VH-VL binders against q0aze0. Designs and how they scored, part 92

Target 1, 268 residues: q0aze0
Amino acid sequence: MKIILVNNRFKENTEKKAQEIAGQLSALNVEVIIDNGLDEPYAGTVDFIMVLGGDGTMLRAARRYGQRAIPVLGVNMGTVGFLSNIEINELAEYLPLILREEYSLEARMMLEVAVFQQQSLLTRVFCLNELLLRSNSPRMLSFALEISGQKLEPYRGDGLIVSTTTGSTAYSLSAGGPIADPQLDAFIVTPVASHIINKRPLVVSPEREISLHLLEEREAIIGIDGQIKMDFGAENRVLIKRAPHPLLMVNLKAKPFFTSIDRSLQRQ

## First folded at step 25 (VH-VL)

Design TC5
Fold by OpenDDE, last read:
Structure TC5 (fold): chain C 268 residues (1-268), chain A 122 residues (1-122), chain B 113 residues (1-113)
Amino acid sequence: as target 1 above (268 residues)
Amino acid sequence: QVQLVQSGAEVKKPGASVKVSCKGSGYTFTNYWMYWVRQAPGQGLEWIGVINPESGGTKYNQKFKDRATMTVDKSISTAYMELSRLRSDDTAVYYCARGREHETYLGYFDIWGQGTLVTVSS
Amino acid sequence: DIVMTQSPDSLAVSLGERATINCKSSQSVLYEYDNKNYLTWYQQKPGQPPKLLIYWASYRESGVPDRFSGSGSGTDFTLTISSLQAEDVAVYHCQQYYSTPLTFGQGTKLEIK
């Protein structure tokens, strides 16, 4: 068995823990690769990915490895989030199940985000939570939203979020988006401070395609999962589709989504 | 060993074009953005542009947008930068540099080529 | 465009003494969503390409001695060499990567006094 341990090199505790776990796994004749995000993703074949940290680390892991159909386990290290399945202190207990591959998988839809510079593809990113288009100034943006070739009325506001159902509990939620069952595949299009009062979020079929571009000569930003930043100008367009492969999240123990989100909301 | 190796020095006349090559080795060429930066004698560094070797997508400094052309040949892990309509003030050492950040062109550079001196003189 | 301004243009420091180089950006290079400063420092010796020293404003590149440190946030950043060594003689450059065009400071020449 070969396992990738994904951690955050900027969090020293996760680095140390990764090394410790690697040693333990090696003692069990498991080959381990540690990915702290510094180098390129491991290109070889692996059987399992263990993410050590919080939701942010999971998001990065998803972007790096989500397209490879590898089971991904979130191991929480003292943070609050929705993407971890077990706690670090539970790892020893569940390790035998991992090694025997006795776990269930939950498929989570990811976004395929294509960013174009003029007519050329600049980059393509697969992400688990959301794409954010946001003004880079105190002024509102004017941009075009197109869904499956249907051109909506020009949008004016601070920005727009296109989120997966997984991402519904992330920034989309803060912007007033609906909470979505992560077992459902859908786009959630949430306006950010629209000039139209009470502009409602859209729930869009995963079979649709979403296109964004500016209607003015202004500078904006694209944010992906709250971690990746890009410039967005008049010469750019974004095409969002359902990723061809979902992230396969490992479920070792039951973690009820709705009770969790309810508890989380009570804390806020 | 990760390294970038650039083509040799060039001497050009004003109005001519120059094409500098940069070969990457020791890493997956298409996983890293490739940047071009130049440095005039005794001056600071100036960003020319960036290319995504995987997609071929480019983003240029507006200053060079109409004169610089970046391309890649993935089969030989080589990036190219061509600068046309050369002027005397284009005399500089031109560097290719690998971006550390994989997911965006907004990044810093961890590996540099050795540089290519381009001299433009009448 | 974000303008990067270093100070001083040149600096002479005695061996073993502290060297401080400042870099100021015309706009904040702090990204509020990831709370990172998009600022890096390079060291360049004569006849050589720049070498990465500090990234994300305060993280040392692998192999960089502990005497080098980066600090600051928003628009004001500082590169500090706690105890100058002979091999530290070089030109130092700051660079922002918050937005395009990517821009550099004018460079600071550090010499031994």
Scores: ipSAE 0.927, ipTM 0.954, lowest interface PAE 0.4, mean pLDDT 95
Fold by ESMFold2, fold request of step 26:
Structure TC5 (fold): chain C 268 residues (1-268), chain A 122 residues (1-122), chain B 113 residues (1-113)
Amino acid sequence: as target 1 above (268 residues)
Amino acid sequence: QVQLVQSGAEVKKPGASVKVSCKGSGYTFTNYWMYWVRQAPGQGLEWIGVINPESGGTKYNQKFKDRATMTVDKSISTAYMELSRLRSDDTAVYYCARGREHETYLGYFDIWGQGTLVTVSS
Amino acid sequence: DIVMTQSPDSLAVSLGERATINCKSSQSVLYEYDNKNYLTWYQQKPGQPPKLLIYWASYRESGVPDRFSGSGSGTDFTLTISSLQAEDVAVYHCQQYYSTPLTFGQGTKLEIK
């Protein structure tokens, strides 16, 4: 069996623990690849991914490995978030179940984000929480939102968030979007400081395609999962779709979403 | 071992073009953004542009947009930068460099090629 | 364009003493959503390409001696060599990667006094 251990060497102080767990797994004849975020993603066949840390480390793991149909387990090492399943001190208890594949999987929708420079594809990235379009100057943006070819009235404001339901408790929430049941597949489109008073958040079918571009030359930024940053100008366009594969999150320990909402949000 | 190996020095006349190659080895060529940077003798570093070897997509420093063309040949893990309509102030060492960040071109460079001296003289 | 200004242009420091090089950006290179400073330091010896020292303003690249450290945030950044060694004689460059065009400081030449 081959497992990837994902940690953040320079955040959440998980490096030493990753080495300890790798040693424990090696003693059980499990091959371990450590991904601390500095090197390229492991390209070989892998059976399981264990994420040591908080939601931010899970976001990187999802972007790197989420399209490969590999079970991903979040292991909390500190502040409780929305994406961890077990605590680090419970790992020994659950390890036999992991090795026997005695767990369930919860599918979480991801975004596929294609960024264009004029008419050329510049890059494609995946996203678990959200894409943010945001002004990078004192001036408001004027931008077009298209949903499956349907052009909405122009937006004017600080920007826009296109979120998954998993991302509904992240940036989208702060901008006035709804908390969504993560079992739903949907886009949540949330304006940021809209000058157009009647631009309300939209909940959109995951089968739709969402396109964004600026209507005037302005300095803007796109952000992905609060971790990936790119310039965005009048020559750019983004196309957002549901990613081909959801993130497969491992469920070993019950984590009731609705009864934990207030506690998890207090950690913000 | 990760390496970037560039083509040899070039001497050109004003008005000509030059094409510098950069071959990557020891890593997955298409997983890393490739940058081009130059340095005139005794002067600082100047970014020319970046190419995504997976997509072929490019961004250029506007100073070079009309004269520089970046391409890749994925089958041989090689990037190219062509600079046209050369003039004497294009005399510089031209570097390719690999970006550490995979998901964005807003990055810093962990591996540099050895440099290619391009001399433009009448 | 974000202009990067280094100071001093050159610096002479005795062996074993502290060397300090400053880099200022014309606008903030701190991204509020990841709380990272998009600033890197390189070392360049004569006839060689630049070599990565410090990334995200303060993280030391593997294999770089502990005497090198980076600090600062927003617009003001510092590279410090706590105890200068003969091998540290080089030109040092800062680089921002907050936005394109990617830009470098003009360089600071460090010499032994």
Scores: ipSAE 0.865, ipTM 0.924, lowest interface PAE 0.6, mean pLDDT 91
Fold by ESMFold2, look of step 25:
Structure TC5 (fold): chain C 268 residues (1-268), chain A 122 residues (1-122), chain B 113 residues (1-113)
Amino acid sequence: as target 1 above (268 residues)
Amino acid sequence: QVQLVQSGAEVKKPGASVKVSCKGSGYTFTNYWMYWVRQAPGQGLEWIGVINPESGGTKYNQKFKDRATMTVDKSISTAYMELSRLRSDDTAVYYCARGREHETYLGYFDIWGQGTLVTVSS
Amino acid sequence: DIVMTQSPDSLAVSLGERATINCKSSQSVLYEYDNKNYLTWYQQKPGQPPKLLIYWASYRESGVPDRFSGSGSGTDFTLTISSLQAEDVAVYHCQQYYSTPLTFGQGTKLEIK
């Protein structure tokens, strides 16, 4: 059995813990590849991915490995997030179940984001939470949104978020979008500080294609999962589709989503 | 080991073109953005542009957009930068460089080629 | 375009003493969503390409001696060499990667006094 162990190089405790866990797995005849984020993704065949850290580390793992249909387990090493399943201190307890493949999988929709320069594809990236289009200056944006070729009335404001249901509790929520059950497949389109009346958040079928481009020259950016940043100008267009494969999240321990969200809302 | 090896020095007359090559080895060529940067004698560094070897997509510094052309032959892990309508102030060392960030061209460079001196004089 | 301005243009520092090089950007290079400063430092010795020293403003590249450190946020950044060594004689460049065009400071020449 071969496992990728994903950690965050910028947090020293995750690096040391990754080495310890790799040693324990090797003693059980498990081959371990450590991915700390600085080198290219491991290209070979693996059976399982274990993510040590918070939601940010899971987002990177999802972008790197989510299209490979490999089980991914989130292991929390600090503050509990939305994407972890077990705590690091519980890993030894659950390791036999992992090795015997005695767990369920929850599919989480991902986005495929294609960025164009003029008419040419510049790059394609995947996304677990959201794409953010945002002004990169004090001036508001004027931009067009198309959904499966249907041109909506122009948007004016600070930007737009296109998120998955998993991303509904991230930046989309802060911008006024709904909390969505992460077991649903949908796009959630949330305006950011819109100056146009009746630009409400939209919940859109995952079968749709979403297109964005600026209607006037402005300095803008696109952000992916709050971690990947690109320039966005009048010469650019972005197309967003459901990614070919969902992220396969391992479920070893029951995580009651709705009571967790309710508790989180009460604290703020 | 990861390495970028560039073509040799060139001497050109004003109005000519030059094409510099950059061969990458020791890594997956298409996983990393490739950048071109130049340095005139005694001057600072100046970014020319970036190419995505997987897609062939490019982004240019507007200063060079009309004269620079970046391409890739991924079958031989080689990037090219052609600069046309050369002027004497194009005399510089031209570098290729690999970006560490995979998913964006807004990045910094962990591996540099050895540089190619291009001299433009009449 | 984000203009990167280094100071001083050159400096001379005695062996074993501290060297400080400043870099200022015309706009903030801090991205609030990842809370990272999109700034790096390179060392360039005569006849050589630049070499990566510090990335994300403060993270030391593998193999770079502990005497090199980066600090600062937003628009003001500092490269510090504690206890200068003879091999540290070079030109030092800062580079922003917050937006294109990617831009570099003009360079700071560091010499032994």
Scores: ipSAE 0.868, ipTM 0.925, lowest interface PAE 0.6, mean pLDDT 92

Design TC5
Fold by OpenDDE, fold request of step 26:
Structure TC5 (fold): chain C 268 residues (1-268), chain A 122 residues (1-122), chain B 113 residues (1-113)
Amino acid sequence: as target 1 above (268 residues)
Amino acid sequence: QVQLVQSGAEVKKPGASVKVSCKGSGYTFTNYWMYWVRQAPGQGLEWIGVINPESGGTKYNQKFKDRATMTVDKSISTAYMELSRLRSDDTAVYYCARGREHETYLGYFDIWGQGTLVTVSS
Amino acid sequence: DIVMTQSPDSLAVSLGERATINCKSSQSVLYEYDNKNYLTWYQQKPGQPPKLLIYWASYRESGVPDRFSGSGSGTDFTLTISSLQAEDVAVYHCQQYYSTPLTFGQGTKLEIK
């Protein structure tokens, strides 16, 4: 068995824990690769991925390895989040199950985000939570939204979020988007401070394609999972589709999604 | 060892074109954005543009958009920068540089080529 | 375009003394979503390409001595060498990568007094 431990090099505690776990796994004749995000993703074949940290680390891991159909386990290290399945202090308890591959998998839809410069593909990114289009100034943006070739009325506002159901509890939630069952596949299109009073979010079929471009000569930004930043101008276009592969999240421990969300919201 | 190796010095006449090559080794060429930066003698650094070796997508400094062309040959892990309509103020050391951040071109550079001196003179 | 301005243009510091180089951006290079400053420092010695020194405003590149440190946020950044060594003689460049075009400061030449 070969396992990747994904941690955050900027969080020393995750690095130390990764080393510790690596030692333990090595003693059990498990091959271990530690990925702290500094270098390129490991290209070899692996059987399992453990993400040590919080949601941010999980999002990065998803972008790096999500298309490889590898089970990914979120191991929370004392952070608030929704993407971890077990706590770090529980790892010892569940390690035998992991090694015996006695766990269930939950498929989570990811986005395929293609960014174009003029008519040429600049880059393609797969992400677990969302794409954000945001004004780079205090002024509202004017941009075109197309869904499956259907041109909607021009959007005016601070921005727009296109989120997965997984991402519904992230930035989309803060912008007034609906909370979605992560077992569903759907796009959630949430306006950010729209000029239209009480503009409603859209729930869109994952079979559709979403296209965005500006209708003015202004500079904006696109953000992906809150970690990737790119410029977005009149010469750019974004095409969003369902990723061809879902992220396979490991479920070792029952985690009541709706109860957890309800509690979290009440604390805010 | 990760490194970028550039082509040798060039001497060109005004109005001519120059094409500088940059070969990457020790890493997966297509996983990192490739940047081009130049430095005139005794001056600061100036960003020319960036290319995604995987997609071939490019983004140029507007100052060079009409004169600079960046390309890649993935089969030999080599990036190219061609600058046309050369003028005397194009005299500079031209660097290729690897972006540390994989997921965006908005990044900094962790590996640099040794530089290529391009001299434009009558 | 974001304009990067370094100060001073040149600096002479005695061996063992602290060297401070400032870099100011014409607009904030702090990204609120990841709370990171898109600012880097390079060291360039004569006849050599720039070398990555500090990234994300305050993180040292591997192999960079502890005497180097980066600080600041938003528009004002500082590179500090706590105890100047002979091998630190170089030109130092700050660079923003918050938005295109990517831009550099004009450079600061650091010499031994």
Scores: ipSAE 0.929, ipTM 0.955, lowest interface PAE 0.4, mean pLDDT 95
Fold by OpenDDE, fold request of step 26:
Structure TC5 (fold): chain C 268 residues (1-268), chain A 122 residues (1-122), chain B 113 residues (1-113)
Amino acid sequence: as target 1 above (268 residues)
Amino acid sequence: QVQLVQSGAEVKKPGASVKVSCKGSGYTFTNYWMYWVRQAPGQGLEWIGVINPESGGTKYNQKFKDRATMTVDKSISTAYMELSRLRSDDTAVYYCARGREHETYLGYFDIWGQGTLVTVSS
Amino acid sequence: DIVMTQSPDSLAVSLGERATINCKSSQSVLYEYDNKNYLTWYQQKPGQPPKLLIYWASYRESGVPDRFSGSGSGTDFTLTISSLQAEDVAVYHCQQYYSTPLTFGQGTKLEIK
């Protein structure tokens, strides 16, 4: 068996824990690769991915390995989040199940985000949570939103979020988007401070495609999962699709999503 | 070992074009953005542009007003930068550099080529 | 465009003493979503290409001695060499990668006094 341990090199505790776990796994004759995000993703075949940290680390892991159909386990290390399945202190208990491949999988839809410069593809990214289009200034953006060839009325506002159902509890939530069942595949299109006060979020079929471009000669930004930043100008366009492969999240124990989110919202 | 190896020094006349090559080795060429930066004698560094070797997508510094053209040959892990309509103030050492960040061109550079001196003189 | 301004242009420091180089950006290079400063430092020795020294404003590249440190946030950044060594003689460059065009400071020449 070969396992990738994904951690965040900027969080010392996750690095140390990764080394410790690697040693334990090696003692059990498991091959281990540690990925702290610095180098290119491991290109070889692996059987399991263990993410050590919080939601941010999971998002990076998803972008790096999600398209490879590898089971991914989130192991929380003292952070608040929705993407981890077990706590670090529970790892010893569940390790035998992992090694015996006695776990269930939950498929989570990912986004395929294509960014174009003029007519050429600049880059393509797969992400688990969302794409954000945001103004770089206090002024509202004017941009075109198209869904499966249907051109909506020009949008004016601070920005727009296109999120997966998994991402519905992330930035989309803060922008007033709906909470979506992560077992449902859909796009959540959430306006960010629209000039239309009552501009409603859209729930869109995963079979559709979403495109964005500016209607003015000004600079904006696009953000992906709150971690990737790119410039966005009049010469750019974004095409968003459902990724061809979902992220396969490992379920070792029951995690009550709705009770958890309800509790979280009650504290706000 | 990860390295970038550039082509040799060039001497050109004003109005001519120059094409500099940069070969990457020791890493997956298509996984890293490739940047071009130049440095005039005794001056600071200036960003020319960036190319995604996987997609061929490019983004240029507008200062060059479409005089610069970046391309890649993935089969030989080589990036190219061509600068046309050369003038005397284009005299500089031209560097290719690998971006550390994989998912965006907004990044810093962890590996540099040795540089290519381009001299433009009448 | 974001303008990067280093100070001073030239600096002479005695061996074993602290060297401080400042870099100021015309606008903030702090990204609010990831709370990172898109700022890097390079060391360039004569006849060589720049070498990555500090990234994300405060993280040392592998192999960089502990005497080098980066600090600052928003628009004001500092590269510090706690105890100058002979091999530290070089030109130092700051660079922002918050937005295009990517821009550099004019460079600071560090010499031994």
Scores: ipSAE 0.929, ipTM 0.955, lowest interface PAE 0.4, mean pLDDT 95
Fold by OpenDDE, fold request of step 26:
Structure TC5 (fold): chain C 268 residues (1-268), chain A 122 residues (1-122), chain B 113 residues (1-113)
Amino acid sequence: as target 1 above (268 residues)
Amino acid sequence: QVQLVQSGAEVKKPGASVKVSCKGSGYTFTNYWMYWVRQAPGQGLEWIGVINPESGGTKYNQKFKDRATMTVDKSISTAYMELSRLRSDDTAVYYCARGREHETYLGYFDIWGQGTLVTVSS
Amino acid sequence: DIVMTQSPDSLAVSLGERATINCKSSQSVLYEYDNKNYLTWYQQKPGQPPKLLIYWASYRESGVPDRFSGSGSGTDFTLTISSLQAEDVAVYHCQQYYSTPLTFGQGTKLEIK
C-alpha cells in the first residue's frame, strides 16, 4: 500500500505529525509520501490520501489530487470544519480499517474552472468549493452571466459565487446562499451584494455550463476556494463546468451533516 | 537537480528581434508557470510576462504586449521569449524564472536561469 | 500598477551588526481571503541571478540562514539581517505578486562598512 500524507507547511504541528505518522506507517510496511504543498504533486500511483489539518488543507489536496480517483480522508487537527471525517486522536483506532480498505466512499462534485485570456485558455483548475468573482474596489461590477447559452440580464453587484453543494457551507453561506445537501450534485450561484434587492441564489443542474465576463473596462478578482487568487479584467472569461471526476471522500465515521450545520449556525 | 539554462548572449541592431530560450530540467516542465524578467545595467528588475507551459496561455506586462511573444516547446521542456522592434533601452540581462505557485500566475520565483545579456546598439 | 519603493537605496553595515531594508507598496498586498501578504525578497550577487530569500513576507526559503528574516504586513515590509556576514554583500529586491503587472522595488545595495 502507498499513501500520501498531505499537510500544511505553514503549520509546524502538522509537519511533525506527518513525520510521526509516516514512521508508523513505514513500520507497517506502508510506503508513504509527504506532501506539504511546496513541491509539485506526486505523480506516481497511490492507494490512499490522508489529509492532516483543516478544511483549507483538504481543499488544496482536492485541487492537487481530486482528478485521480483516489480515496481522500480528512483528519482534523483541532480546527472547525466540515471536510474532516475523523480526529487525529482517532487515527490509531481507524488505521487498521484503512489498511484493510474497509471504508465507504462519498463522491463530492468538483468544479472545472477554465480561465481564458481573450480566446486562449490561460489555466484550468479543479476545485471542491467555489469560484468567486469580486470587485477589487468599492464600486459595483457589471458582468455577464450565461447559463447553458442563456444570457441573463447584466448583473451589477459586488460579485458572484459559483459553488458546489460541498461549498454551500463555505463562503456562499456567508453571502446568503442556501445550505445544500452534499449528497446532491448542483451548482449554487450566489450573488454578492447585488443592486437588485433580494436577488435570489440559483440552483443549477450540474449538466449546465456557467460563463462569466465583465461588461466594462475594470479590474476584478477571481478567487478559488479562498486560496487561489487571479486578476480578472475585460479581456478575461471564465467557464465553469462540472469536473469530470468527483472527489472520493473516505467515510470511516458517521458525521451527520444537518445536525452539525445546525449546531454550527447556532454558534454564529 | 532543478535548473533553468538559457541561451547565450545576443548583440542586435535597433529594429531587430531577439529570441531567448530557456530549458528546464529536474522537474515537470508543465507543472510550473514560466516567467520572464529583465534587468537593465545597474537597474532593478522588470517583469515582462508569464506563460503556462501546459496550456500555452500567456499574460504580458502591458509595456511589452505588442513586442514580446512567449512560447513553449513542451517536448523539450523549453520556453522562448521573443522581443521585436528592439531599442537601445532594451539592453538588459533577460531571465527566465520558475514560479513557485502552481495554480496561479500571481506568484514569486524559486528557480532562475543564469540570464541572457541582450545588447542593442547601432 | 502597484509601485514598490525600497529604502534606503544603499547602506553600509559593519560585520556582525544588524542590517535593515524597507519596502513599501503603493497599495496593500494583503489578500483578505487567505490572509497572506503577496511579498517576496530576493538576494542578488554580482553577475548572478536573483536568489529567493523570503516568500509570503515572512517565510524563509530552504537553505537561507536564520539571520535573515522578513516582517511586515499590508504596505510596509522589512528585511532584516540580524548579524551581517561578509557573504551577505549583495543587492536585495522586494517584489509584489498581489496583482499584475508584477513589480519590483528598485533594489537596495548592501555593503560592508
Scores: ipSAE 0.929, ipTM 0.955, lowest interface PAE 0.4, mean pLDDT 95

